# Designs tried in a protein design chat: VH-VL binders against Large ribosomal subunit protein eL28 (rpl28). Part 14

Target 1, 132 residues: Large ribosomal subunit protein eL28 (rpl28), of Dictyostelium discoideum (Social amoeba) (q9gs21)
Amino acid sequence: MSQDLVWSIIKKNNAFLKSSHGLTLSAEPGNLRNKNSLKYSGLARRTTIDVAAVNGKVVVSSKIVKKAAFPAQSKKTTTFSTVNTRKTARFVKTLATQYAPELRAAALGRLHRVQSALRSAKKAAARKAKKN

## First folded at step 4 (VH-VL)

Design L3_1 (framework fv_dalutrafusp)
Fold by ESMFold2-Fast, scan of step 4:
Structure L3_1 (fold): chain C 132 residues (1-132), chain A 118 residues (1-118), chain B 107 residues (1-107)
Amino acid sequence: as target 1 above (132 residues)
Amino acid sequence: EVQLVQSGAEVKKPGESLKISCKASGYTFTDYWINWVRQMPGKGLEWMGRIDPSDSYTNYAGKFKDQVTISADKSISTAYLQWSSLKASDTAMYYCARDDWGFAMDYWGQGTLVTVSS
Amino acid sequence: DIQMTQSPSSLSASVGDRVTITCRASQSISSYLNWYQQKPGKAPKLLIYDASDLQSGVPSRFSGSGSGTDFTFTISSLQPEDIATYYCQQWSSYPLTFGQGTKVEIK
C-alpha cells in the first residue's frame, strides 16, 4: 500500500490518535524568525513524530518538512514488533536526532509509554485466557 | 549483574578542576542513557543532565549547562562528570544512574562525595 | 521548568499504617512520573515508573496513581524497612525535575 493509504488506516485504527492526547510531537523549524502570516507559520511546516500502538505492534510515523527548500512534506510509517524494543528505540532516536533533535526526549518517552501499555495489554489478555 | 561503580570521594579547593567517573558493567553500555544527579548535603535530588554513550548526545538542565561537562568513553564503558573550576556550592553527593531508553532510572551508582572548601 | 511539589514534607506513621504521599506538577505531565525511595546514606531506588507501574522486585505494598497534575504514592501497610525519603520525578519535558522529597518516619 502507498504511504497515504497506510497513514489513513493507522488514523482509523488508533484510539490514542483519535483522542489527540500526547500522541503527536512537533517542532517548529525557526519560523519564529519569519515575519510572514500565520498561514506560512510552523503550523504548516512542522516536523512531527508519532509513536502509537496498532494491532499489537509499535508504529512510528513521521512527517518530515524540508528546512530550506520548496515546502515538501513526506509522511512515512514504520512498524516494529514488540520483540525487539531496543531496535525500535534506536530507530526513534536516530529519526529524532536527524530531523527534530528537540523532540528526541519526548519521542523516546512516548515510545516507552506505548511499549509499556502493549506489554500490559498482552499480559492482561494472557491472564484472561488462562484464568489462573 | 548490572553495576554502576563510581570513583572515590574528592576533597578540593575552589578554582580547581575535577573529573569523576561512573563505570558500567553487566550490560551493553551503549544501549542505555547515563544520568547525573546531584544531592547537596541535607537536600533533595537535582537532575543535572544525561548522555547517550552510543553517540555522546547530551541533555543538560539549564542551570548546569555552563558549569559541568558530561562525557562518555564507550571503549571502557565509563561516563564522566567534569568541572573546569569548582565552587564551594558544588559540595554535594553526585550519583550516576542508568535509564532504559525511557526516563526511569533503574540502576544507580553508589555516589561520589565531592567536598569543596578553602 | 516544571516544578514538582510533594505533600507532606514529612510524616510519622505506625507500622501497619496506610501511608499516602502526594505530588503536584506545575503543568500537565500526563502519566510521565516516577517514584524513588532513598534510605539514609544510600543511593535512590526506583519503585514506580510511568505513574502506576511497579518496578520488578519491588514489594506489592507500594503503588502509584494519578495523571495530569495530581499524583499519589501509597504504602498499603508500612514496614520498618520502608523508613526513607520518597521522591517523585517528572519526565514530560527537559529538564527532568524531582519533588522536594517526603520523609517517612515511624511514630
Scores: ipSAE 0.008, ipTM 0.582, lowest interface PAE 8.5, mean pLDDT 79

Design L3_2 (from L3_1 with heavy chain D100E A104Y M105F; framework fv_dalutrafusp)
Fold by ESMFold2-Fast, scan of step 4:
Structure L3_2 (fold): chain C 132 residues (1-132), chain A 118 residues (1-118), chain B 107 residues (1-107)
Amino acid sequence: as target 1 above (132 residues)
Amino acid sequence: EVQLVQSGAEVKKPGESLKISCKASGYTFTDYWINWVRQMPGKGLEWMGRIDPSDSYTNYAGKFKDQVTISADKSISTAYLQWSSLKASDTAMYYCARDEWGFYFDYWGQGTLVTVSS
Amino acid sequence: DIQMTQSPSSLSASVGDRVTITCRASQSISSYLNWYQQKPGKAPKLLIYDASDLQSGVPSRFSGSGSGTDFTFTISSLQPEDIATYYCQQWSSYPLTFGQGTKVEIK
C-alpha cells in the first residue's frame, strides 16, 4: 500500500498537473499511471480509487467497473488544493461510498498520507529557502 | 425527507438588484454542492455555477461569472443567487439542485420565476 | 465548451412503444453523462447517471447506454406519465452542459 502511494506521488508530481479552480473533471483519467508499470495496468480491470500529489496539489482518480457490461468503465479525475483538506476528504468519502464502499477506509488513509507528505515537502522547501 | 425550497416569483425592472434563495432541509447542508441552472422561457437548461457550502468555494460557467454571485449561509442551510443589476435577458426560471462534486443532480428546487420588464 | 446535441428534437409515440433518443458530444466525455426528465411546469428529475446507472426509485423501463461521444436513452414501453422533455448533461469538463432537449408526446 505504502509503496503504491510513494509511486503515485512520484509519478503524478512529474506530470505537472495544475488547476486554479480546485476541481477538474477529466474525460481521460489514469493514462499516465498505466505507462510506468505492469502492476498498475493489472489494477485497470478493477474498481480503483487513487490519491496522488501532482505539482503540489491533491489529485483523486477513480476507475469504476460497471456490473452490467464490459467495457462500461467510468473514469474520473478531480484536483484539489492542499489547504482544503475537509472538502477533499468529503469527496473521497462520497466517491467510495457511491462506487466502492470496501475501499473507503483505504482511500481515506491514502489521502491522509498524501496530504501529510505534501505538507512535509512544503515545510522542507521553506526551510531550504530560509538557509539560502 | 430531502427538500430544496426556493423563494417565490419576482417581477423586476431593468437595473434593479435581486437575491433569490434555495433553502435545504432533510440532510447535512455542508455535505453537498448546490448548483444553479437557468431555463429561459421555452428554452432548455443552462448550468450557471455551483457552491460548496462548507467553505463557500464557487465554480461558475464563464458566461455567468460576471453577471451573478452565488453564495450560501450554512447557519440557515440556504444558498443564494444574486444580481447587482438585472437585464431583460435575465427573464427565466431559475432552479437550484444538489450534487456531490459534479456527479449528478439528484434533488432539485421547484424553481423561481424571474421576470424583468420595463 | 462541450456541445451536446440531441436527436430527435421531438417525437410522438403510442403507449407501449419503444422510444429511443440520442445524445452526441462534440468531444469524448467517456461515460460522464446524465439523463433528466422534465414534465410541463415541473423541475427536472434525474433518471440515469454515468450513462447507464438507473437512479433509485426510477422505473426499470428507462435505460441508458453509450460511451465516448454517442449516447442512447431508451423507454422500453412508453406510458402516459412519460410525456416530458428529456435532457442529457455531460459532467466531463466545466462548464457543465445540457443537450437542447427532446420532447416526447403520446399520439
Scores: ipSAE 0.009, ipTM 0.536, lowest interface PAE 11.5, mean pLDDT 78

Design L3_3 (from L3_1 with heavy chain W101Y F103W M105F Y107I; framework fv_dalutrafusp)
Fold by ESMFold2-Fast, scan of step 4:
Structure L3_3 (fold): chain C 132 residues (1-132), chain A 118 residues (1-118), chain B 107 residues (1-107)
Amino acid sequence: as target 1 above (132 residues)
Amino acid sequence: EVQLVQSGAEVKKPGESLKISCKASGYTFTDYWINWVRQMPGKGLEWMGRIDPSDSYTNYAGKFKDQVTISADKSISTAYLQWSSLKASDTAMYYCARDDYGWAFDIWGQGTLVTVSS
Amino acid sequence: DIQMTQSPSSLSASVGDRVTITCRASQSISSYLNWYQQKPGKAPKLLIYDASDLQSGVPSRFSGSGSGTDFTFTISSLQPEDIATYYCQQWSSYPLTFGQGTKVEIK
């Protein structure tokens, strides 16, 4: 699966919720042999970085699967103004470098597209405002 | 104003336990990692470890993994560094500093001097 | 662990001099390197992040360059208030590691 497809699926499924809420696992690893469940489980356990535009701001959301003996998931959301492009890019870069290096290029690409869309929207709004 | 305020200087004997604190204010505590950095007298900086206050996930430098415990209480925006049994070699200045997933340490506490002597 | 080695360990220079400090990583860290200034009795202060980006509020006489394993920190015109120990720090992988420090003194 391409990284772009992973972004679309995970973003729509809102897979950023913390799994620390009373999760009960009674099945042994050898008993989890359902192919579709394993595929879904794999996506749910991946570190994800999502970048979206919300109310004219850049919102970076992450689900980090930590690479420890007992992996933990942590959901974080950070909001940036468009003037904080440097901080936003570094935030995305550090998340990917530490937890999902394979997503680094895709995440930065998503960020740049979101920032470009916000700039275009501001320009369109400014043109409308000048009409009246 | 964004700041980290650390607890006061400590004078201890070998074998005693100790817990020092780093209180955050002026930002959302759970959005940033808190790092602990040691500086022995006349020596350089050593990264000890960090904690994600949102879920208490920790990373330690190997040298410190069995020597200290890092914890945080997000209800009072405070991170902690703790020793179960101090040694004379723990005499140092200890700094806390925030970062954002490996972002540079842009805000530092003033430091807590720990002196361990018999 | 990634080892960070600074050169020189100490230097003495005159006010107005150009001061250069180098930092070498034991393996490639891309541009994931920060520089800090520590004055006696004070906590460290971030000067440069991501090898070459100047932190807000830091004077323009400070600069950084490099990528991969070799990095340089420069003070273009040394001022009396620049007397301090300077540290590089990699954040390419955990554990985070600092160089041993370079003490900058005035002649």
Scores: ipSAE 0.007, ipTM 0.548, lowest interface PAE 11.4, mean pLDDT 77

Design L3_4 (framework fv_dalutrafusp)
Fold by ESMFold2-Fast, scan of step 4:
Structure L3_4 (fold): chain C 132 residues (1-132), chain A 117 residues (1-117), chain B 107 residues (1-107)
Amino acid sequence: as target 1 above (132 residues)
Amino acid sequence: EVQLVQSGAEVKKPGESLKISCKASGYTFTDYWINWVRQMPGKGLEWMGRIDPSDSYTNYAGKFKDQVTISADKSISTAYLQWSSLKASDTAMYYCARGDWGFFDYWGQGTLVTVSS
Amino acid sequence: DIQMTQSPSSLSASVGDRVTITCRASQSISSYLNWYQQKPGKAPKLLIYDASDLQSGVPSRFSGSGSGTDFTFTISSLQPEDIATYYCQQWSSYPLTFGQGTKVEIK
């Protein structure tokens, strides 16, 4: 096995771990403190949306906190190709509109940043390949 | 383009109040955290705290919790850092920085605060 | 609070040299570690996020690696414009904390 393959696997696992933690777009990220596993923040927001880059792809995660079932939470993760930007944006809009309308603008802003970073990284890699 | 512009340098005496600003442009202000970072003369960087401008939710490093107040006015895309009573030990460069989760992708130019008798 | 310790505190190297800086966390931070460059009189600039991801627009000679408690930052071929102080920063636990900085100078 090559070092490139090992690196790709490590990178994927790292990004998935961040998504699995259910980090929020506009509130303090959860699970940054390892000592309070049972502590609930008490925030009014019921849904969190996380957008991250994984192996050149966009990963969208959502976490719903049920008021009546505190501290119970459910998390769902969906992976999109970078070339499916329209489909990804539609998914984020639908998710936010249905579960967290107040996070819609933040979620779309985050998506645009992630997509721009991926495009920039690909351009940088292409330029480096041409020089060496 | 994304830009954070901070207010100008301040020269103050111990006991005086002060409020410095960080004005954001080129992005949706409420989509990102604004962090405040202190750098004392000849020293390294210290994270002071941050604010989510969408609801003014704040987090502070324990050392700064009772010394400063972080606030934001989303109608003018501006974040603030304020002291009710300055001390000589508050002499430092203060930076605001946009937070994309835990990393700071854009920084203000800094506001130098000098507190002396 | 999680304490970040950098090594060395300062170094001098020649143009074209490979420069390596290390950062150690007092407890495991997974990969929640960033690297910044600060030139004299200027604001810091993000170079590497999440231990190994290169920020857009940053030259490819900069790289990062590591996980858990031990991290490294490398400049593969030092250039004159790279003279600066470099800081690591963890975001695994609040409060967010920086290393003390490593000053890089040219011989």
Scores: ipSAE 0.000, ipTM 0.523, lowest interface PAE 15.5, mean pLDDT 77

Design L3_5 (framework fv_dalutrafusp)
Fold by ESMFold2-Fast, scan of step 4:
Structure L3_5 (fold): chain C 132 residues (1-132), chain A 119 residues (1-119), chain B 107 residues (1-107)
Amino acid sequence: as target 1 above (132 residues)
Amino acid sequence: EVQLVQSGAEVKKPGESLKISCKASGYTFTDYWINWVRQMPGKGLEWMGRIDPSDSYTNYAGKFKDQVTISADKSISTAYLQWSSLKASDTAMYYCARDSDWGYAFDIWGQGTLVTVSS
Amino acid sequence: DIQMTQSPSSLSASVGDRVTITCRASQSISSYLNWYQQKPGKAPKLLIYDASDLQSGVPSRFSGSGSGTDFTFTISSLQPEDIATYYCQQWSSYPLTFGQGTKVEIK
């Protein structure tokens, strides 16, 4: 199975994984219902943590308002394989705990869903490869 | 109506314990952080710390970390600020304030709880 | 900790005057600054968030500007009900910190 086919399966089965934004809970309708449109401009300036699937890998992106560091924000991207589940969870938890504790539970929940989706897609791809 | 209602004024002696409350209504309590802010008589505002009511995760300002405990009870939409042993220097007005989960501006404030600690 | 210094510490002005308060951060905070109004015996009220955005329900005579380390809060035409202490607050890093406040009084 090609990398392109694996990616296509992931995108098809898990639309939320295509999100380009951090863990603002924007992909969860219940949370969005409580947002005030007047605060939209403030969203661009807050710390964000994004967890997404890219080419069969987990990609964690952060735009961090640091607790005691100048400059106030830095953007970083770290890529993990699905076999490094514990390492990825520790990384996300550490980022959220240090820089955006309000996103910690949501970040870990999103990571679990992303990892689960990637495992399912990988199994489907492997099964297809064996039959072709 | 979105509001935070705090418990009434307290008069205490040094060494006594105290727990004051901040009750939320008019919104989903677990969707917003709650902050505690101290104002000593005739002085300015000091941020003490915050709590995420969804999982009770707390973050404290260093000078308050070992002085107070912040907690929350989701079942009654109430946040708490607690001292195990009060000091005269704890005499102040204490405010709770909601911080939007989309920002760090304190858009809703409690009316304040005056705590007086004297011998 | 980021220290926030307000200037002046107090001022006296007449109704209708333009009032300007400044806030300086000990290090760059981009635009991560809010302004609050506190009237005697009352809880603070959010007026401006993210340096320049006016909170809903707040009169348009209040405005904010600035970025980095230097910020300005302005009341274009002071009204009697504006007599209060005003505080800036940064949220660039923890702990969150407030300025010492600027007391605005009638002459």
Scores: ipSAE 0.000, ipTM 0.521, lowest interface PAE 16.0, mean pLDDT 76

Design L3_6 (framework fv_dalutrafusp)
Fold by ESMFold2-Fast, scan of step 4:
Structure L3_6 (fold): chain C 132 residues (1-132), chain A 119 residues (1-119), chain B 107 residues (1-107)
Amino acid sequence: as target 1 above (132 residues)
Amino acid sequence: EVQLVQSGAEVKKPGESLKISCKASGYTFTDYWINWVRQMPGKGLEWMGRIDPSDSYTNYAGKFKDQVTISADKSISTAYLQWSSLKASDTAMYYCARDLWSGFAFDIWGQGTLVTVSS
Amino acid sequence: DIQMTQSPSSLSASVGDRVTITCRASQSISSYLNWYQQKPGKAPKLLIYDASDLQSGVPSRFSGSGSGTDFTFTISSLQPEDIATYYCQQWSSYPLTFGQGTKVEIK
């Protein structure tokens, strides 16, 4: 896993759709395979889950839709260290299960990759510090 | 196993102060917002406000902003609702409820605390 | 504030009947609406979130639909344990607001 992933995400940490380095997952009724979940416009409802690395920590952000009528606080972020892997995974599972079950596997996969990248970056930084 | 347990019923006089509690168990307290909802006798539900226990950030309904204070102590997984000076119109059932970060869906509720304010 | 109006305010129906409750917002709330059930003497229980998604553990006879300003909550076959007051709640903007409630009784 590349250290570039960590630095790219730090500079572009936003709760919405990002480049491949800061994947944001969105769930609309239209994303579900079941006909009963497609009773209304896919543009009327969306849940986004963003998992990114910021300053050596895992940041999980959620936002339904960017709506001007909702306070700035509508974007929610929760910060986790890499040593709290179980806690972070449980949070992501719970969030996805409640609001976007179809994105659960993808969000957990993204979390795993972000945590792996952060551990690799920390090890590389430690080696450079010892060498210098 | 996931639950919110509220403090017992209170009987108070106008002008008295009061602080009621909502204790969380079975989950990580700092991962969820806690909301406070009022229900006057025989009436519907009113959202009062909420708190993020991780940093004590609050949002209030304008009607309640100057009437109550919402706080939390993450060391004991407890949220609070307090009045500096009660009024008879504060007589109501008060519920605390947990919501996830983005949906404001209240999936776990406390059993309620009945507050009676009379002279 | 966004005002939520429910209709009817109360209804009586027989076991097995299809029950429909409506909720109207004073302005568009997209699909940012939840439905709760409150049985006498108990705290509310979440039944439906985001207009149409059924909460885990909730019987499939409960359903919701709608978007914008007009929303519907349906019990496809009313059961005795469904005697309760039902509330809609918007979360499109602060403050969060509830409808006045619809009391459902069995004949």
Scores: ipSAE 0.005, ipTM 0.535, lowest interface PAE 13.3, mean pLDDT 77

Design N3_1 (framework fv_nepuvibart)
Fold by ESMFold2-Fast, scan of step 4:
Structure N3_1 (fold): chain C 132 residues (1-132), chain A 118 residues (1-118), chain B 107 residues (1-107)
Amino acid sequence: as target 1 above (132 residues)
Amino acid sequence: QVQLVESGGGLVKPGGSLRLSCAASGFTFSDYWMSWIRQAPGKGLEWVSYISSSGDTIYYADSVKGRFTISRDNAKSSLYLQMNSLRAEDTAVYYCARDDWGFAMDYWGQGTLVTVSS
Amino acid sequence: DIQMTQSPSSLSASVGDRVTITCQASQSISNYLNWYQQKPGKAPKLLIYDASDLETGVPSRFSGSGSGTDFTFTISGLQPEDIATYYCQQWSSYPLTFGGGTKVEIK
């Protein structure tokens, strides 16, 4: 995979990592004004999947527009206390595959970055604890 | 080590009630959707009910709707199934199971037998 | 409700054989199908999720394939410990439904 391809994927999803003690890493540039910028007249709404680090945990949020499988799961926030687990990756993969296949690669990439940041933060905390 | 332990099963007369419990350990219970699945003697698996991680989304199989109530207590890491107006066809081993999104039930309890007789 | 039909209902095979079980949905379920193994007197165990993904810790001799309405579960090189009943389960639509099960016995 080229650097150009990686950048294209990140640019399309407007998500990137920003360093901050390794606990809160996500930010989206230039889309704050866009909460009122859509002028669609029809069913042109989109599914979103967000992965963030909050208080040392992985938080996955979804906003599902399409009626598929179980409608009761259309809006969901799930917190995972264990990092680097396949369970979290499976959850993200399932959401993306079912509701927004175009976001799958980006969401999984985001998850990997969030998990790596949390892993680094835990190592740093362990070093400081053993400083004594 | 993830464990789910069911209790509360037993022999009950038609029209009676039982409350099943499932004690969870080894994982953050409040992060998972949970299901009750039953199996009649010599028969296959039948889904009974599921409840979301927060407890705000609940579904039941038509065969138990209006008679069974699923609930959870995240502070106690416990799942419950209140069974009222029991019928002979409710006789089964009842399993609690953890759902890792997508209803792929990755951990199950050992089951508790409910026998509705006479 | 989506009906899941498994075949065969039972089979007997020798150690080392290739065993194939099929599962058919009454309507398209994409790849939203899981496979479970249940040994006598025990709770079910997840083997395969999303039609073809192998669960962690499950031996590679187990595999799944299919999409839409037709699904296959295969055990390549049957072992004595594989004696069990196998179930498919769809999660494409409420309510969750299981296949009738396939009992695998070793000769």
Scores: ipSAE 0.000, ipTM 0.546, lowest interface PAE 13.1, mean pLDDT 76

Design N3_3 (from N3_1 with heavy chain W101Y F103W M105F Y107I; framework fv_nepuvibart)
Fold by ESMFold2-Fast, scan of step 4:
Structure N3_3 (fold): chain C 132 residues (1-132), chain A 118 residues (1-118), chain B 107 residues (1-107)
Amino acid sequence: as target 1 above (132 residues)
Amino acid sequence: QVQLVESGGGLVKPGGSLRLSCAASGFTFSDYWMSWIRQAPGKGLEWVSYISSSGDTIYYADSVKGRFTISRDNAKSSLYLQMNSLRAEDTAVYYCARDDYGWAFDIWGQGTLVTVSS
Amino acid sequence: DIQMTQSPSSLSASVGDRVTITCQASQSISNYLNWYQQKPGKAPKLLIYDASDLETGVPSRFSGSGSGTDFTFTISGLQPEDIATYYCQQWSSYPLTFGGGTKVEIK
């Protein structure tokens, strides 16, 4: 299955999809393009790259499908303990470059939004701790 | 030689059941997604169902959902279609087809005729 | 469902002619379109995938073009063995859908 097909199906089926845990994007055409490209629905052979915030950490999940001559699927989850890291960005870039180059920009954009959300959550927690 | 051979077609009454088989040879069957595609006499092609290489992902056309069941046995290099509650509208030649990536069906069987009539 | 409309439903041409058939999608499908050839009494055969890519072993007289909603399939220099019904198929969205077919005959 080509990634262009998956992107097209995502755009049509999930135009109003909201963003990941702790992050909300506007439900408008164009603004959701990056979010939709990172999630696939209804396609059996697909490559997905998701970046989410879990327990204050960045979690990168992938389900990678090889081309049909030797189709194999690998689901992998990698957790990063620090926000705004060069390591996390390199990991996402390398993963996308090897398995889904068309998702690279969207995945990196998603990572930056998740990292921003985590920083905002940490600031809110620190403010609450100071008052309590 | 890469080959798909269907069997199990025949005449059946409305409301009846029939099971189609597709035998694969000449390639690693367990590596490929498979579909059933049908063609009513004198009409065009209609996609019916597909199944992933492992069998864990399955989808059906609305016209057959709830009545047909696709399955596969990778150890036997075989694809199946269990057809229940058959209707006159299900009369067609049924093809099994190999998906080469990107839903392009590069290898087809010869087809097996299913006739649903009283 | 994405509807695929083929034109014409049938055509008659002479050996050596240039034959074109069109396929129109009810909504944009990018380049996610395949073309098949079906000879009488036989299973379909894949000719073109992803709108314009020629399948291995298929003669170069067959070609495809287009993107979005409008697609064209061409046979340059029609041969007797090309007499068949041709189908387009989209794979942009579920369910997968085929055009109604174009029957190509000799005059």
Scores: ipSAE 0.000, ipTM 0.515, lowest interface PAE 16.9, mean pLDDT 77

Design N3_5 (framework fv_nepuvibart)
Fold by ESMFold2-Fast, scan of step 4:
Structure N3_5 (fold): chain C 132 residues (1-132), chain A 119 residues (1-119), chain B 107 residues (1-107)
Amino acid sequence: as target 1 above (132 residues)
Amino acid sequence: QVQLVESGGGLVKPGGSLRLSCAASGFTFSDYWMSWIRQAPGKGLEWVSYISSSGDTIYYADSVKGRFTISRDNAKSSLYLQMNSLRAEDTAVYYCARDSDWGYAFDIWGQGTLVTVSS
Amino acid sequence: DIQMTQSPSSLSASVGDRVTITCQASQSISNYLNWYQQKPGKAPKLLIYDASDLETGVPSRFSGSGSGTDFTFTISGLQPEDIATYYCQQWSSYPLTFGGGTKVEIK
């Protein structure tokens, strides 16, 4: 599990978030697949989409393989606030539909979990502030 | 821990053959593109060969095409380089390297194995 | 093949100095450039990927910038442990090519 490609991306983002907010977010077994492979293309390289929480915001990361050029691939990281749920979901949906349709359901499920965890963290922070 | 361990280097005469091995541990080997990169004594880095995670896509530097064969065994988490028709200019430390999650960047390297081609 | 030219080939600087290394591609490579550190007798270590992104666990004193054909790698506040040879590498086009390396020594 710790050797999984998608887990590597999640762990990097979770470490940063944990330091900043005390939050720990993890990939659940079987949730996000990193084996949507272009192995039958000239590039035979994976396209990955990951969603993580960073500094109380949602960060969507993608590595997209362009079939028209080798070794061309592009990494994109986009940051969203937790209050703009529809905008973030549309971005993830569009990204997955265009480049990795097989990952769409998993990526949207991951997004929902990340957003839920961030909402819970904000509630916990608010409760802590009231106790103090 | 994430680790790559190379073996198979040694002294060989011009025209001879050697097979290098690279054993991977601490990560899902079958998920990564892998490369062999070499470095002649006192010189810089030279990319040698690339193999996709499935083994279906392979690339070679022109200097080794037709002489070297890269392969992998995902069940054994191992990478190989079969080197035939070796030349003096193939003398180098050969590194096994893992391509990272982003770009064609090599984030994990083996310790290197020395191949010396001399009479 | 895309040729990567690094300058200088070697430099000597004092602890605490700002060190800048340049890398020039023979044709545009967008931001498809990585930087590596190689200490004597050791394998290279990835420091910067995609021209400006810092690899996890790498000290923040290392940074990269540039796009197209001109790239820079900077060490802000040189430390003794930074004695090494530094290499750029392009991945815009096959074959992958490295710069000739820049040897960084401390006075």
Scores: ipSAE 0.000, ipTM 0.525, lowest interface PAE 16.1, mean pLDDT 77

